# Designs tried in a protein design chat: VH-VL binders against Uncharacterized protein AF_1118. Part 32

Target 1, 158 residues: Uncharacterized protein AF_1118, of Archaeoglobus fulgidus (o29147)
Amino acid sequence: EDFSMDAEQLAVVLLKNTISNLEMSNKFVEILDNSGSDSVYQNLWGVIYGALAVMAVNNEVTTALLDEVSKSQELSSKVGDAINSLGENSTVVFGDVNGSKGLTLILRKESEVLQNGSYPYSDNETLSEAYARVVAEFTSRSVDFIVKLFSKIDEAWV
Short names: E, the ipSAE of ESMFold2; O, the ipSAE of OpenDDE; V2, 0.75 times the mean of E and O plus 0.25 times the DockQ between their complexes.

## First folded at step 10 (VH-VL; framework fv_rolinsatamab)

Design B5 (from B1 with heavy chain R50Y I52M S106R; at its last look DockQ between E and O 0.03; V2 from the best seeds 0.00; counts 0 for: pae E 12.8 > 2, off the site)
Fold by OpenDDE, look of step 10:
Structure B5 (fold): chain C 158 residues (1-158), chain A 122 residues (1-122), chain B 107 residues (1-107)
Amino acid sequence: as target 1 above (158 residues)
Amino acid sequence: EVQLVQSGAEVKKPGSSVKVSCKASGGTFSSYAMSWVRQAPGQGLEWIGYIMPIFGTANYNQKFKDRATLTVDKSTSTAYMELSSLRSEDTAVYYCARSDYYWGKRWYFDYWGQGTLVTVSS
Amino acid sequence: DIQMTQSPSSVSASVGDRVTITCKASQGISSYVAWYQQKPGKSPKLLIYAASTLQSGVPSRFSDSGSGTDFTLTISSLQPEDFATYFCQQHSSTPLTFGGGTKVEIK
């Protein structure tokens, strides 16, 4: 395992991950704007943007997901807050390629879990709505997990 | 359908070690954390630790950190729990249990193995 | 460590009865509580997690409530297949801990 990649390098990798869709970028900006948190643009926005881009490329429901998130102030806020937290902890969260890989894998597998029906959701919401909710919640809740995870990786080397 | 199939019952002497296996099928093994939980006869449930196959990192209950070793074989989708320096108090049914750790604090267990009885006696 | 104090340890009830089980955490754990059902000789089965989310396939007669430190599992109308032992579990922080269990017996 290589932990030598810095946050900026990881950010570049994330941004280069076949996500050159201006439309998706605009949607991300919309979500960030809706979040009410302008600080996201100050906290290594490139890395943050890359993370969101990773979310966008994980499955075919990306557009619907982003639309659903953008329509919800609560979900947008959760994403925004989480992004800020990621930015503030970028050195820990994005300090190595395994972090990037792990995050990417987690996001893809989360989508897979939902698509495969392994995650329960209410009869009052569609899969897309559930996914949007889950992604927002994941973004919000997984930040602490990722930070803690990386701290545990450090311990694993001892 | 997700299934966790554990190895068979074990009878061990004090001071020895036991290694229990848990083979997962019907899901994405690497995407989930595998925990180990034991239950002494007529007692409650006690968490031993979990391992995340993707990262190969384990988190242990402090009570077991010096005696328990969690490992995985991703090629066979199998998790292992080894407990050393066995004592009579370690007699229990040991379960593997899956968690989706994507949610940060979602360390609940949605699928369980059938359990493995480990008996420690002289 | 977070201790989960579960009560009662046992309860006798009849089919159709409303059964309530309580779990108290030694500190605030938000809504990170899961509930399990265990029948003799079987592994635990997840019923509810995150203190409000019903696991897929679990009957709607199972519900829970609470946040912070006090949590309650309710079976609105006990069915014959519901006689079992129930456990709460906090999934807020490690080490993960369980309640002592509540055995629901036939009256």
Scores: ipSAE 0.000, ipTM 0.568, lowest interface PAE 11.7, mean pLDDT 78
Fold by ESMFold2, look of step 10:
Structure B5 (fold): chain C 158 residues (1-158), chain A 122 residues (1-122), chain B 107 residues (1-107)
Amino acid sequence: as target 1 above (158 residues)
Amino acid sequence: EVQLVQSGAEVKKPGSSVKVSCKASGGTFSSYAMSWVRQAPGQGLEWIGYIMPIFGTANYNQKFKDRATLTVDKSTSTAYMELSSLRSEDTAVYYCARSDYYWGKRWYFDYWGQGTLVTVSS
Amino acid sequence: DIQMTQSPSSVSASVGDRVTITCKASQGISSYVAWYQQKPGKSPKLLIYAASTLQSGVPSRFSDSGSGTDFTLTISSLQPEDFATYFCQQHSSTPLTFGGGTKVEIK
């Protein structure tokens, strides 16, 4: 009973957050397009390559740390205990296919909330109306963004 | 146009309780959380807690958890804050304030009630 | 709990002056700070929230800057109607907490 109330609250909060993040993503692409310059997409490739390089270095550092952990019986045991705890509780954390617990319960509640047309998003829209609006625009802008980005990939190296 | 209208000033004796109302209009009552914030004379602002009208569930600042009770009446779009076991230190202006309830990151107050002065004296 | 330390407690300035108000968080709050204006006998009014977003109807002379723990509110050209007390508020985690306030007095 209490679990069901908490899961529905969380689902509503997460849906509002998802809608807001999609609105921000759509606005970001709009700002890039309004810059009036294809050079922004070339420069964005530079930013993307820089971020990938940082990720590669970060992964090397993480690997070195894990190697040091593997040399310590005490640290290895603590890491093993944490992994075993997650595995032993995986259904609690992630849930089952019918959505009775864990993350799958939240996803089921999100679907139920969206199908209930009375949940408000704002003064002017229901949650379902807002979700439909932002997903439609996100889909269209994602295609435009991907086409623009990849149209400049060869030019990023000249 | 969103408006929050609070009940009038109250004078209370130590040890009693006070219940302040906050009637919302011009917006969707259930879309937002209602917080309560107080301001002692010459002091800053102190958050008491919030309630989500759609579920009737409340969360409290630990300082007030044993004495504060937040409720709503969705049929009248009215939120209530009850503070029990009043002390002279509870003399303050009490505000209701509307916020969104995103995942912990947008708890800012876009509309405020006019405030209710609660005076606790012998 | 995240403590918000606001300074100065008061400032006297003339119309047209640039005024800055500082707020420090006891822990990192990213950019989740809001700023409020409160005139005597009135409720607080939201000016700025999350990453320097102006609330609708707020004059553009108000701006915010900072990230992490150090934040400033700037009034680029002080007007007579800006006489008020200003508060910062973190909206990163509960309990929601406010700075102690800064009274801006116009000479």
Scores: ipSAE 0.000, ipTM 0.523, lowest interface PAE 12.8, mean pLDDT 77
ESMFold2 (binder alone), look of step 10: mean pLDDT 88; pTM 0.923

Design B6 (from B1 with heavy chain G27Y R50G I52M I54Y; at its last look DockQ between E and O 0.03; V2 from the best seeds 0.00; counts 0 for: pae E 16.9 > 2, off the site)
Fold by ESMFold2, look of step 10:
Structure B6 (fold): chain C 158 residues (1-158), chain A 122 residues (1-122), chain B 107 residues (1-107)
Amino acid sequence: as target 1 above (158 residues)
Amino acid sequence: EVQLVQSGAEVKKPGSSVKVSCKASGYTFSSYAMSWVRQAPGQGLEWIGGIMPYFGTANYNQKFKDRATLTVDKSTSTAYMELSSLRSEDTAVYYCARSDYYWGKSWYFDYWGQGTLVTVSS
Amino acid sequence: DIQMTQSPSSVSASVGDRVTITCKASQGISSYVAWYQQKPGKSPKLLIYAASTLQSGVPSRFSDSGSGTDFTLTISSLQPEDFATYFCQQHSSTPLTFGGGTKVEIK
């Protein structure tokens, strides 16, 4: 059978993993808060800015590499062929607006699984209940995290 | 080997401006912050400000923010400090000093330029 | 602004003596203190940063201690080349500020 016949089971697995990843993200923020220090958020900005500086230097290196690729007919043709292949197969990979194939099919099935409300996440929660819980917590913690993080940005730089 | 080489001594009149250069070598210029610190004769050290060369953003001691301008030229690995509206109280040795930016509150200065004496007299 | 109050202003000592220099911050700075040595006519030289980390190439006779607001630089056995002025610096917040200096004079 083709991949689309199992799309509902794949959607359930992906939803469980998404819920688990959001729970991990919420726990990470809790760990940062439990460190008991505004200085952890200040130091986190230092790490973020350091990583951004490394990424910016890496972009300079990448630009130089792309210049060399652009000078090679063979390498340029390989990149062009890959782009053309993805474009020519975009509906197979990404799907269509009605969700009949590709990634949009999986997303439609995830919506249908959540709307039915009967799939278990744990002994105490359905997938729908767990997803609602972690989204609410993630939203609240994300706002608190962003406020704390940005309240320290000027102290990291000035 | 890390080296910071500053421009030569300057004698200026009150009300004028001075621009001191600091040429860096022996390290990746854009990966470290560059600060300017001055020392008046017989006095302690005073931080003027610092600049992150990769982003080109500068942070100033509020005392100097209206008169100091920090810039960099990444192509020559050179930092500049310009101080305008000079007064006799600005007579000092001006140092450039390097710090690691990547690790939060890491603005301690591991390498210093030789210093540039700026004398402001009428 | 965080004020760094350094004492004493001057110390006279003999080769082999233990010398201690103190800095007090006007508010808590955790462990974010650095120490510098400056010889006449020269630029400062970093000795210690983050209150405990010895800069590469600095002799082990230099150490510091302290936390919060009170910090001490110690030279365990003074050598002739240690004649200099010593400064503390906080790197907890901007503006970065320095202590007033301690001149170590060899008798």
Scores: ipSAE 0.000, ipTM 0.494, lowest interface PAE 16.9, mean pLDDT 80
Fold by OpenDDE, look of step 10:
Structure B6 (fold): chain C 158 residues (1-158), chain A 122 residues (1-122), chain B 107 residues (1-107)
Amino acid sequence: as target 1 above (158 residues)
Amino acid sequence: EVQLVQSGAEVKKPGSSVKVSCKASGYTFSSYAMSWVRQAPGQGLEWIGGIMPYFGTANYNQKFKDRATLTVDKSTSTAYMELSSLRSEDTAVYYCARSDYYWGKSWYFDYWGQGTLVTVSS
Amino acid sequence: DIQMTQSPSSVSASVGDRVTITCKASQGISSYVAWYQQKPGKSPKLLIYAASTLQSGVPSRFSDSGSGTDFTLTISSLQPEDFATYFCQQHSSTPLTFGGGTKVEIK
């Protein structure tokens, strides 16, 4: 695996997943609409959609998971905020090989976590709801993590 | 079975450095962060920092940023913590502890090493 | 840094007693609190994380509650093997910080 691809290459890879682009886009649009923020459409939305798609396709409950996210204002909002943060920090996140590499590594880790991780969920929520919550939180946390990580890398080179 | 096995006890002089190792087994080493936590005699727990083996990047407690160096050898699944300019107050049991590193908010520690006593005395 | 103020520092109890330990964060940390048990000469053991989830193998008599700044660990019916020191830890942000500990002693 080559994680040194640039943002555009990553976007292409992410968008060429087995999930129907139209179906995926429709679901993401729904989530973004529910997020209450339209600014995401002005930010590298293609790459961002791809990133979310990678999260989705890495789990057998992809469709159900996205459905659960779309049904929750809170979860949609978290995803929306994360997408906006990615857009606002596109240079930091995608601006160089290290940024693109970081994202790629984070996505790989996310896949592993979604498949093998143990996460807390209450007796009042289903596994799907728990996954949806986790994915939404992962999206938000991933953006913050990537930005912070990249910043630390930059500091290391000073 | 997840196991973290640390190096043996150390006795050091003030001003010197110590390097403690932590060999991990029973899981994918690069998939989890390795943190270092110390505990002075009769005292509480203090987080020194954590390293993400896959990235090779570390997050430090500012208190130790200038003295602590975390490294890993992925080929041997071993994490290292080096602490320089040792002081008497650095006398403590040092633990390596595993956590998920995907997000900082997942940095609770589900497995711990047995601890390494580092004694700093003139 | 987020300070975790743990209370009491020690508590004397008998087998079968209900024991409650409190941890207060200096700022809101949602539910990102973990609890550990430590016995003399041993490493800490994870009991609960994310202020809701029991670690695998941990008895159900251990539970926690709280969100935001106030958190509690409860042992519903103290067993002989439960006499130990307990620590809370916030995993909301770095630097990660621990409570001062609560020693549960035999009355």
Scores: ipSAE 0.000, ipTM 0.579, lowest interface PAE 13.0, mean pLDDT 77
ESMFold2 (binder alone), look of step 10: mean pLDDT 90; pTM 0.933

Design B7 (from B1 with heavy chain R50G I54Y K105S S106Y; at its last look DockQ between E and O 0.03; V2 from the best seeds 0.00; counts 0 for: pae E 14.8 > 2, grease 20.1 > 18.9, off the site)
Fold by OpenDDE, look of step 10:
Order: sequence, then structure tokens, then C-alpha cells
Structure B7 (fold): chain C 158 residues (1-158), chain A 122 residues (1-122), chain B 107 residues (1-107)
Amino acid sequence: as target 1 above (158 residues)
Amino acid sequence: EVQLVQSGAEVKKPGSSVKVSCKASGGTFSSYAMSWVRQAPGQGLEWIGGIIPYFGTANYNQKFKDRATLTVDKSTSTAYMELSSLRSEDTAVYYCARSDYYWGSYWYFDYWGQGTLVTVSS
Amino acid sequence: DIQMTQSPSSVSASVGDRVTITCKASQGISSYVAWYQQKPGKSPKLLIYAASTLQSGVPSRFSDSGSGTDFTLTISSLQPEDFATYFCQQHSSTPLTFGGGTKVEIK
């Protein structure tokens, strides 16, 4: 991935990556099923155009990552909660600088974990498990970040 | 190995400004946030603010938002902290500190500069 | 702002002792508390962060526990090099805030 792109440009690329999103849809559904939240399904399209879509940028890594996430109730729950927190409007994520930045942050952190492997992980987990955990956590936190930042922007403009 | 090297000690008059630099090496400058933390003599640590070089976004402690300015030079991997309208109570060791950045939760500081003593006296 | 109240302000201990330092947040926070060690004339050193994650190179005698508002740093068996001042820091929300510090002194 080209991390020299601005957040908006990167978001556009991700949104247009329909092939990758479709290929990963089955795995996303599995994660959603494991999330424990029925409301997550109403935001399935938000998965494609939201935080989980970011993971799909690197298909090979994404497949392994999503497998790990789907095997964990906790991680699936984190992802599900993140999707629910986004509500029904993924455009908010990609339609403003805060959403774009959040997406960019996820990608950068993913890349950092993969390339540097500098993130500490426990003796009881593999690198892949640690990566999955980190990405799931980052996804959740990114959503919270975006929502909070958006709220702050709104407050600033009124 | 990541290193943060700060500029030298400063002696300033009240009302003046000081600009401290922090040069990072051994890592990816834009992938991390740079914060500034000060410590008055014999006192605790106080967070001034942080900047994310990649985005150019600075976050300030409200206490300092009107006096502190954080900037970066990505080409030289250097972070700057300028503090204006200096007061005697601003006398402290100022640290730059690197952190991972995300929403709040990753703002722990894994690498620190050696500190810069800023003395404000008439 | 989240205030971090650290206690005790100082503690005298001997090599081999178990030392416990407490940090109380003014409001509920996640498990995202960092702990630092600072020696005189030196910069703080990260010991533990996030969910009790031990920084690389930090001895296993250091551990963190707690949730909500109460967090504790424990040194299971104090070593000569452990005499220093320790700080907690919440990295749950901005502004980032530190505890007042605990000086671990030789008895």
C-alpha cells in the first residue's frame, strides 16, 4: 500500500476495491455471526466500506487475519461493536477527514505490525494471533476515535 | 535503536519565548506521535501536548493551548515545541517523548529525549 | 481531566522486599495505565503499558494489576537497581496525566 497518499485518496481506493470486498464477504459474515450482536448485520455494508474493508487491502494477510479474528469471540465482538458504533453511515468514515484519518491510521498500524513486528505479544500467542488482536482492537478504537472526532468538529462549527 | 536528541539548556527572561527541538533517529518519524512533557524541579510530570507528524495534527493540554505550539519538520525528523509568554513557573526540564498514536489508548511513551532545562528568571 | 492520585509518595524498602505502589484515577478508565521508572538526572523509562504489557527488557519482577479506578505496580523482589521514583500515567484520554510519583528509597 502507498501510505504517502492522503487519507481521502486512500479511502477512495478502498471503496473501489469491490473485488476484494466481495471475496472477503463470506468471512465477514462469519465474524459478524460470532460478534454476538444481531444489529451488526444491518451494518454489513459498513463492513465493506468501513473498518474491515481496510483489512481487505492486503488480501493474503487479510485472509489469515480474518481467520484469526473469526476464531476468537472476543475479537469478533470487538469488530462487531465497532461496526455497530459506526451506525449505518459508512460515509461518515470516508466522507470526512476524521473518517479518512481513522482509516489511514488502521492501515498504518497494520503495516507497522506486519513490517516491524515490534508490537509486544504474550508468550501464549503467535504473531498472527497478536496481529489479529491488535487489528481488532485498532478497528474498535478507530471507530470510537472517528465518532468522537466528528462530534468535536460538529461542535466547533456550531 | 531509536534515539531522541534534544537541544541544549535555555535561560530566558519572563515574557519571552523558547523553542526546543527534538531530533529523532533510528525509526520512522511519521509513524509515531511526539509529545512534550515537562517536569519542574522536584515535581511530577506534566503533559503539554502531542503532535502526529504524519497528519500534522497537534493535540494540546488546555493549560498550554494558548502558549504552546508544536511543529515538526518531517524532512529532518525533528519535532519542535515553542512556549511563549514564559513565566518563572515554566522553569522545568522539558522532554520530548515518542509514542504510538491512535485514539488515546496508545499514548504511552516508549522513548524519551534526554531533556532540556529551561530556566525562566528575571 | 483525569487525575491520577499515586500513593505512597515515598516508601523505604530493602533488597528482596515486595513493593506495591497504587494509582487511583479520579474516574473510571480502561486498563490503559503506563508505569515509568525515573532515576535522578535521567529521563523516565517505560516499564508497563496498556493491558499490563511489560516493556521489552523490563524484568519480570515488575507487574501491573487493576481496573476501573485502582491500579497497582508491584515489584515482587526489590533489587538494588530498582531504587528510583515511579510514576503512573493514564493514556485513556487527553489530556494525558501522570501520578505524583513514588520514591522507593533504601531502608
Scores: ipSAE 0.000, ipTM 0.580, lowest interface PAE 12.5, mean pLDDT 78
Fold by ESMFold2, look of step 10:
Structure B7 (fold): chain C 158 residues (1-158), chain A 122 residues (1-122), chain B 107 residues (1-107)
Amino acid sequence: as target 1 above (158 residues)
Amino acid sequence: EVQLVQSGAEVKKPGSSVKVSCKASGGTFSSYAMSWVRQAPGQGLEWIGGIIPYFGTANYNQKFKDRATLTVDKSTSTAYMELSSLRSEDTAVYYCARSDYYWGSYWYFDYWGQGTLVTVSS
Amino acid sequence: DIQMTQSPSSVSASVGDRVTITCKASQGISSYVAWYQQKPGKSPKLLIYAASTLQSGVPSRFSDSGSGTDFTLTISSLQPEDFATYFCQQHSSTPLTFGGGTKVEIK
């Protein structure tokens, strides 16, 4: 009761964790781009989806894992394979319909928090600015990744 | 490897104030709530209040709400407890203690500072 | 406020003994009890929290049981390092409250 978070405070905490995980996922995508494994490019959607699923459910473990992965090409290959498998089973991570509705409610509250530009993320950014930055970076890196993937697929067929 | 390091012992006169610091290291300061718990000599434990550094939100045991002030400095990862209008019965070891914060008000303390002895005597 | 009544206030025991400490809450707290160990001159150390979850690095000889208002901490085979004072704490509602303590002493 006295230490309970209202939905807004919870949304702010979850947004900060989500932003941090997307920053880590952007770093992971950068490692995958540099990994040199052709099979990694064939699973771009698995990487994006798996990273988002892991971020939504297990942020602290995901952050530690992705940080260690960012330091090792061997680990990036192993984690990439695991994330691709997780992407295929993302429903397991998010749960059933009731879990999905709970997540939807939190995502709606997060949207309300993002519309309010007063919440800080860092000395230089609000939560809204940081979220826009990490999503734009993630989208851009993912598009670049898929473009490279299709280029590699074309080369493999010739 | 989480460590909570508190300021040193204090000797105070009745009617004065004391401010105890608690510096956190080896963990994320904003991810945890910080509580203050005191223990009079040979006695049990008494919760004074707690603060959530990310929000700056403090909650007090009503026994102390008029005399205790909890603050944080996020830039130095330091929590502070100030207790005013000191009396001899405020002589105790004062601990900072860390807990997760989550949906409910359910706090249990996984790491504790070394304690700060505050002695109030005339 | 929820009062936590701890008994006994002290126990004299030998190494290898089974020691049982009880706490009673003045109202129902489901299973939201935590247990702490405190050695002389030291700060408390968390042993068990929430749904009987053993804190990392705590030996398996420590366990708890109970729900509602009656809770028990058990040390299955007392070791030399277990001579200390033990506190229960409810984390169901604020203000957070502690039991009066049980001192486990060498016989």
Scores: ipSAE 0.000, ipTM 0.474, lowest interface PAE 14.8, mean pLDDT 71
ESMFold2 (binder alone), look of step 10: mean pLDDT 88; pTM 0.925

Design B8 (from B1 with heavy chain G27Y R50Y I52M K105T S106M; at its last look DockQ between E and O 0.08; V2 from the best seeds 0.00; counts 0 for: pae E 17.5 > 2, placed apart)
Fold by ESMFold2, look of step 10:
Structure B8 (fold): chain C 158 residues (1-158), chain A 122 residues (1-122), chain B 107 residues (1-107)
Amino acid sequence: as target 1 above (158 residues)
Amino acid sequence: EVQLVQSGAEVKKPGSSVKVSCKASGYTFSSYAMSWVRQAPGQGLEWIGYIMPIFGTANYNQKFKDRATLTVDKSTSTAYMELSSLRSEDTAVYYCARSDYYWGTMWYFDYWGQGTLVTVSS
Amino acid sequence: DIQMTQSPSSVSASVGDRVTITCKASQGISSYVAWYQQKPGKSPKLLIYAASTLQSGVPSRFSDSGSGTDFTLTISSLQPEDFATYFCQQHSSTPLTFGGGTKVEIK
């Protein structure tokens, strides 16, 4: 049986999963903001790392697709490097900045597909439009969250 | 325009097998999963399983796991559902239905085939 | 498995009536409900998915509400083309499951 897929099909699936992960991250931040508990803001790193961990754990589709990617030695090595770099370098949200390896290489490939306006996300959006919407919301929520977090940390010191 | 065109109605005897086809057009076949759903006469809908054309891998409702086989032919953009050891209670309209690749929690069926009536009787 | 209990099983209504259909999930499914319309002899047609997102081309008289386990489809002013059977479907986890259906008939 032919289990081949090209880089564009892989990038499309990973982009759809990336959009879903960002939507879940936005919901996670909304839940924390509505919790009414100021103690969660005393550890900014813990909250940010917890949101990233929720994204990683709750996307079983990404795990299944990465297992299929592992059948390509080149892609497997690049994904493996990204996972290790992310886990051991918690001060970097997106991995290696130059995009030559790790998760930033995967994001670079996804951006190539994202610039192609013909790939649909839904009947109402292309992948490019959906990604722009989700990134804008993620940025806005992150700014609002950080502003609230620093304000409440200052108030919470005994 | 997205279209899912299924094979014609079939009459089968108990104990035999049936294979229903679903030819997709109007979209990139490998970018969406294909589910199969059945509807017994005058009754509700029952999900059989899905297949991911990218990998050719399928996931089944436990009720059907030992009798159902989902396959795809990417070169013809066609999905297949085979149900073996047929019984009279398997008489139903069988639908193929397209769903998005956000596996985990978000599976809804935006396009459906016209349905294939499978009648199991002696 | 998540059971979807749909009520009523049928409703008799006139053009212009407001019709409500309920679905109850056996466990929490957040807002992951889809609604389908099925006319006799036809395949189902998606109306609403996720938290009240209308499918393209669906009239605004269709709306959805609810969260957790209790969900409602509302047709605000019934039209002649709306006489059909309606199904809810949870899309939170597999196996994907449907409600038993609600037949909306002309009085």
Scores: ipSAE 0.000, ipTM 0.476, lowest interface PAE 17.5, mean pLDDT 71
Fold by OpenDDE, look of step 10:
Structure B8 (fold): chain C 158 residues (1-158), chain A 122 residues (1-122), chain B 107 residues (1-107)
Amino acid sequence: as target 1 above (158 residues)
Amino acid sequence: EVQLVQSGAEVKKPGSSVKVSCKASGYTFSSYAMSWVRQAPGQGLEWIGYIMPIFGTANYNQKFKDRATLTVDKSTSTAYMELSSLRSEDTAVYYCARSDYYWGTMWYFDYWGQGTLVTVSS
Amino acid sequence: DIQMTQSPSSVSASVGDRVTITCKASQGISSYVAWYQQKPGKSPKLLIYAASTLQSGVPSRFSDSGSGTDFTLTISSLQPEDFATYFCQQHSSTPLTFGGGTKVEIK
């Protein structure tokens, strides 16, 4: 992250990132829908199950890494210092209930940017318009995708 | 079609300043950041900084923070890079580049100007 | 600053060859880097960005991989128009930094 940016600049950047992520998700769903194969959904369930299995394995690896760190006073100290630093700077990092600093400030500024509705996103729409459009499309496509996916859940176990 | 057209080559003396322009077209100028990157002869690429036209504020590589000034004229969709206290080692091709980002808050450069040679000598 | 060490600095290859270029970051960075192509007297051209996304018009023979500190650009079958210098770029932190470049030359 570029911490030299002011809160409003960062808010705009983060909003654009969110919009881009949702657009990518929509594109992925579109690709799946255009595949023309019902087996895609079955295979996707396979991938999801596989991913869950991989996550479980990664947990074991993480445990092994943590064990190794625990054997080193230097590494343990570095981790401890990092945690302490974060704790001591919690308000700076995460902000306060008033949204005056940190993450809460960014969220507040993000809201203000959206409410302004004048920031450009593309040649034809503002940031607010783009966000609204992408959210609507994402919702619609996601619901349809979920229905299709779950309709194949029984077949995924065959 | 996105186009970035830069001003012509410059020859400057040490200690002087140079201001390079970059006129953008084919896209909404304020929707993207404009970065500046230079390349010394036979060398790699060095990032100078970027500016978000919508805000008019710039972020700089610390190396150039005291000498580089980035500005924009939104009415003409033109970005400017001024470099002061020029040295011989500032001799390079200077590029403006439209900056975008993906999966984060940082930038990559999807369109580049043709470059402006700035020569600092004697 | 994050240093991007690019290797090799130059490589001689023939049309049809598989070419691999590596960038090593001085510290762990995000999963993705950007890759550029530059021909003599021309500005750099974006090839790949984000999650292995090809810039519009870039042939599929270009691909990238990597994570952590090691990143790779691969040209599966070198074409005559591919002889150029290639650069990696990290955008995990400022200042943005580039690799030193790899010149792909005709063998």
Scores: ipSAE 0.000, ipTM 0.567, lowest interface PAE 12.4, mean pLDDT 82
ESMFold2 (binder alone), look of step 10: mean pLDDT 89; pTM 0.925

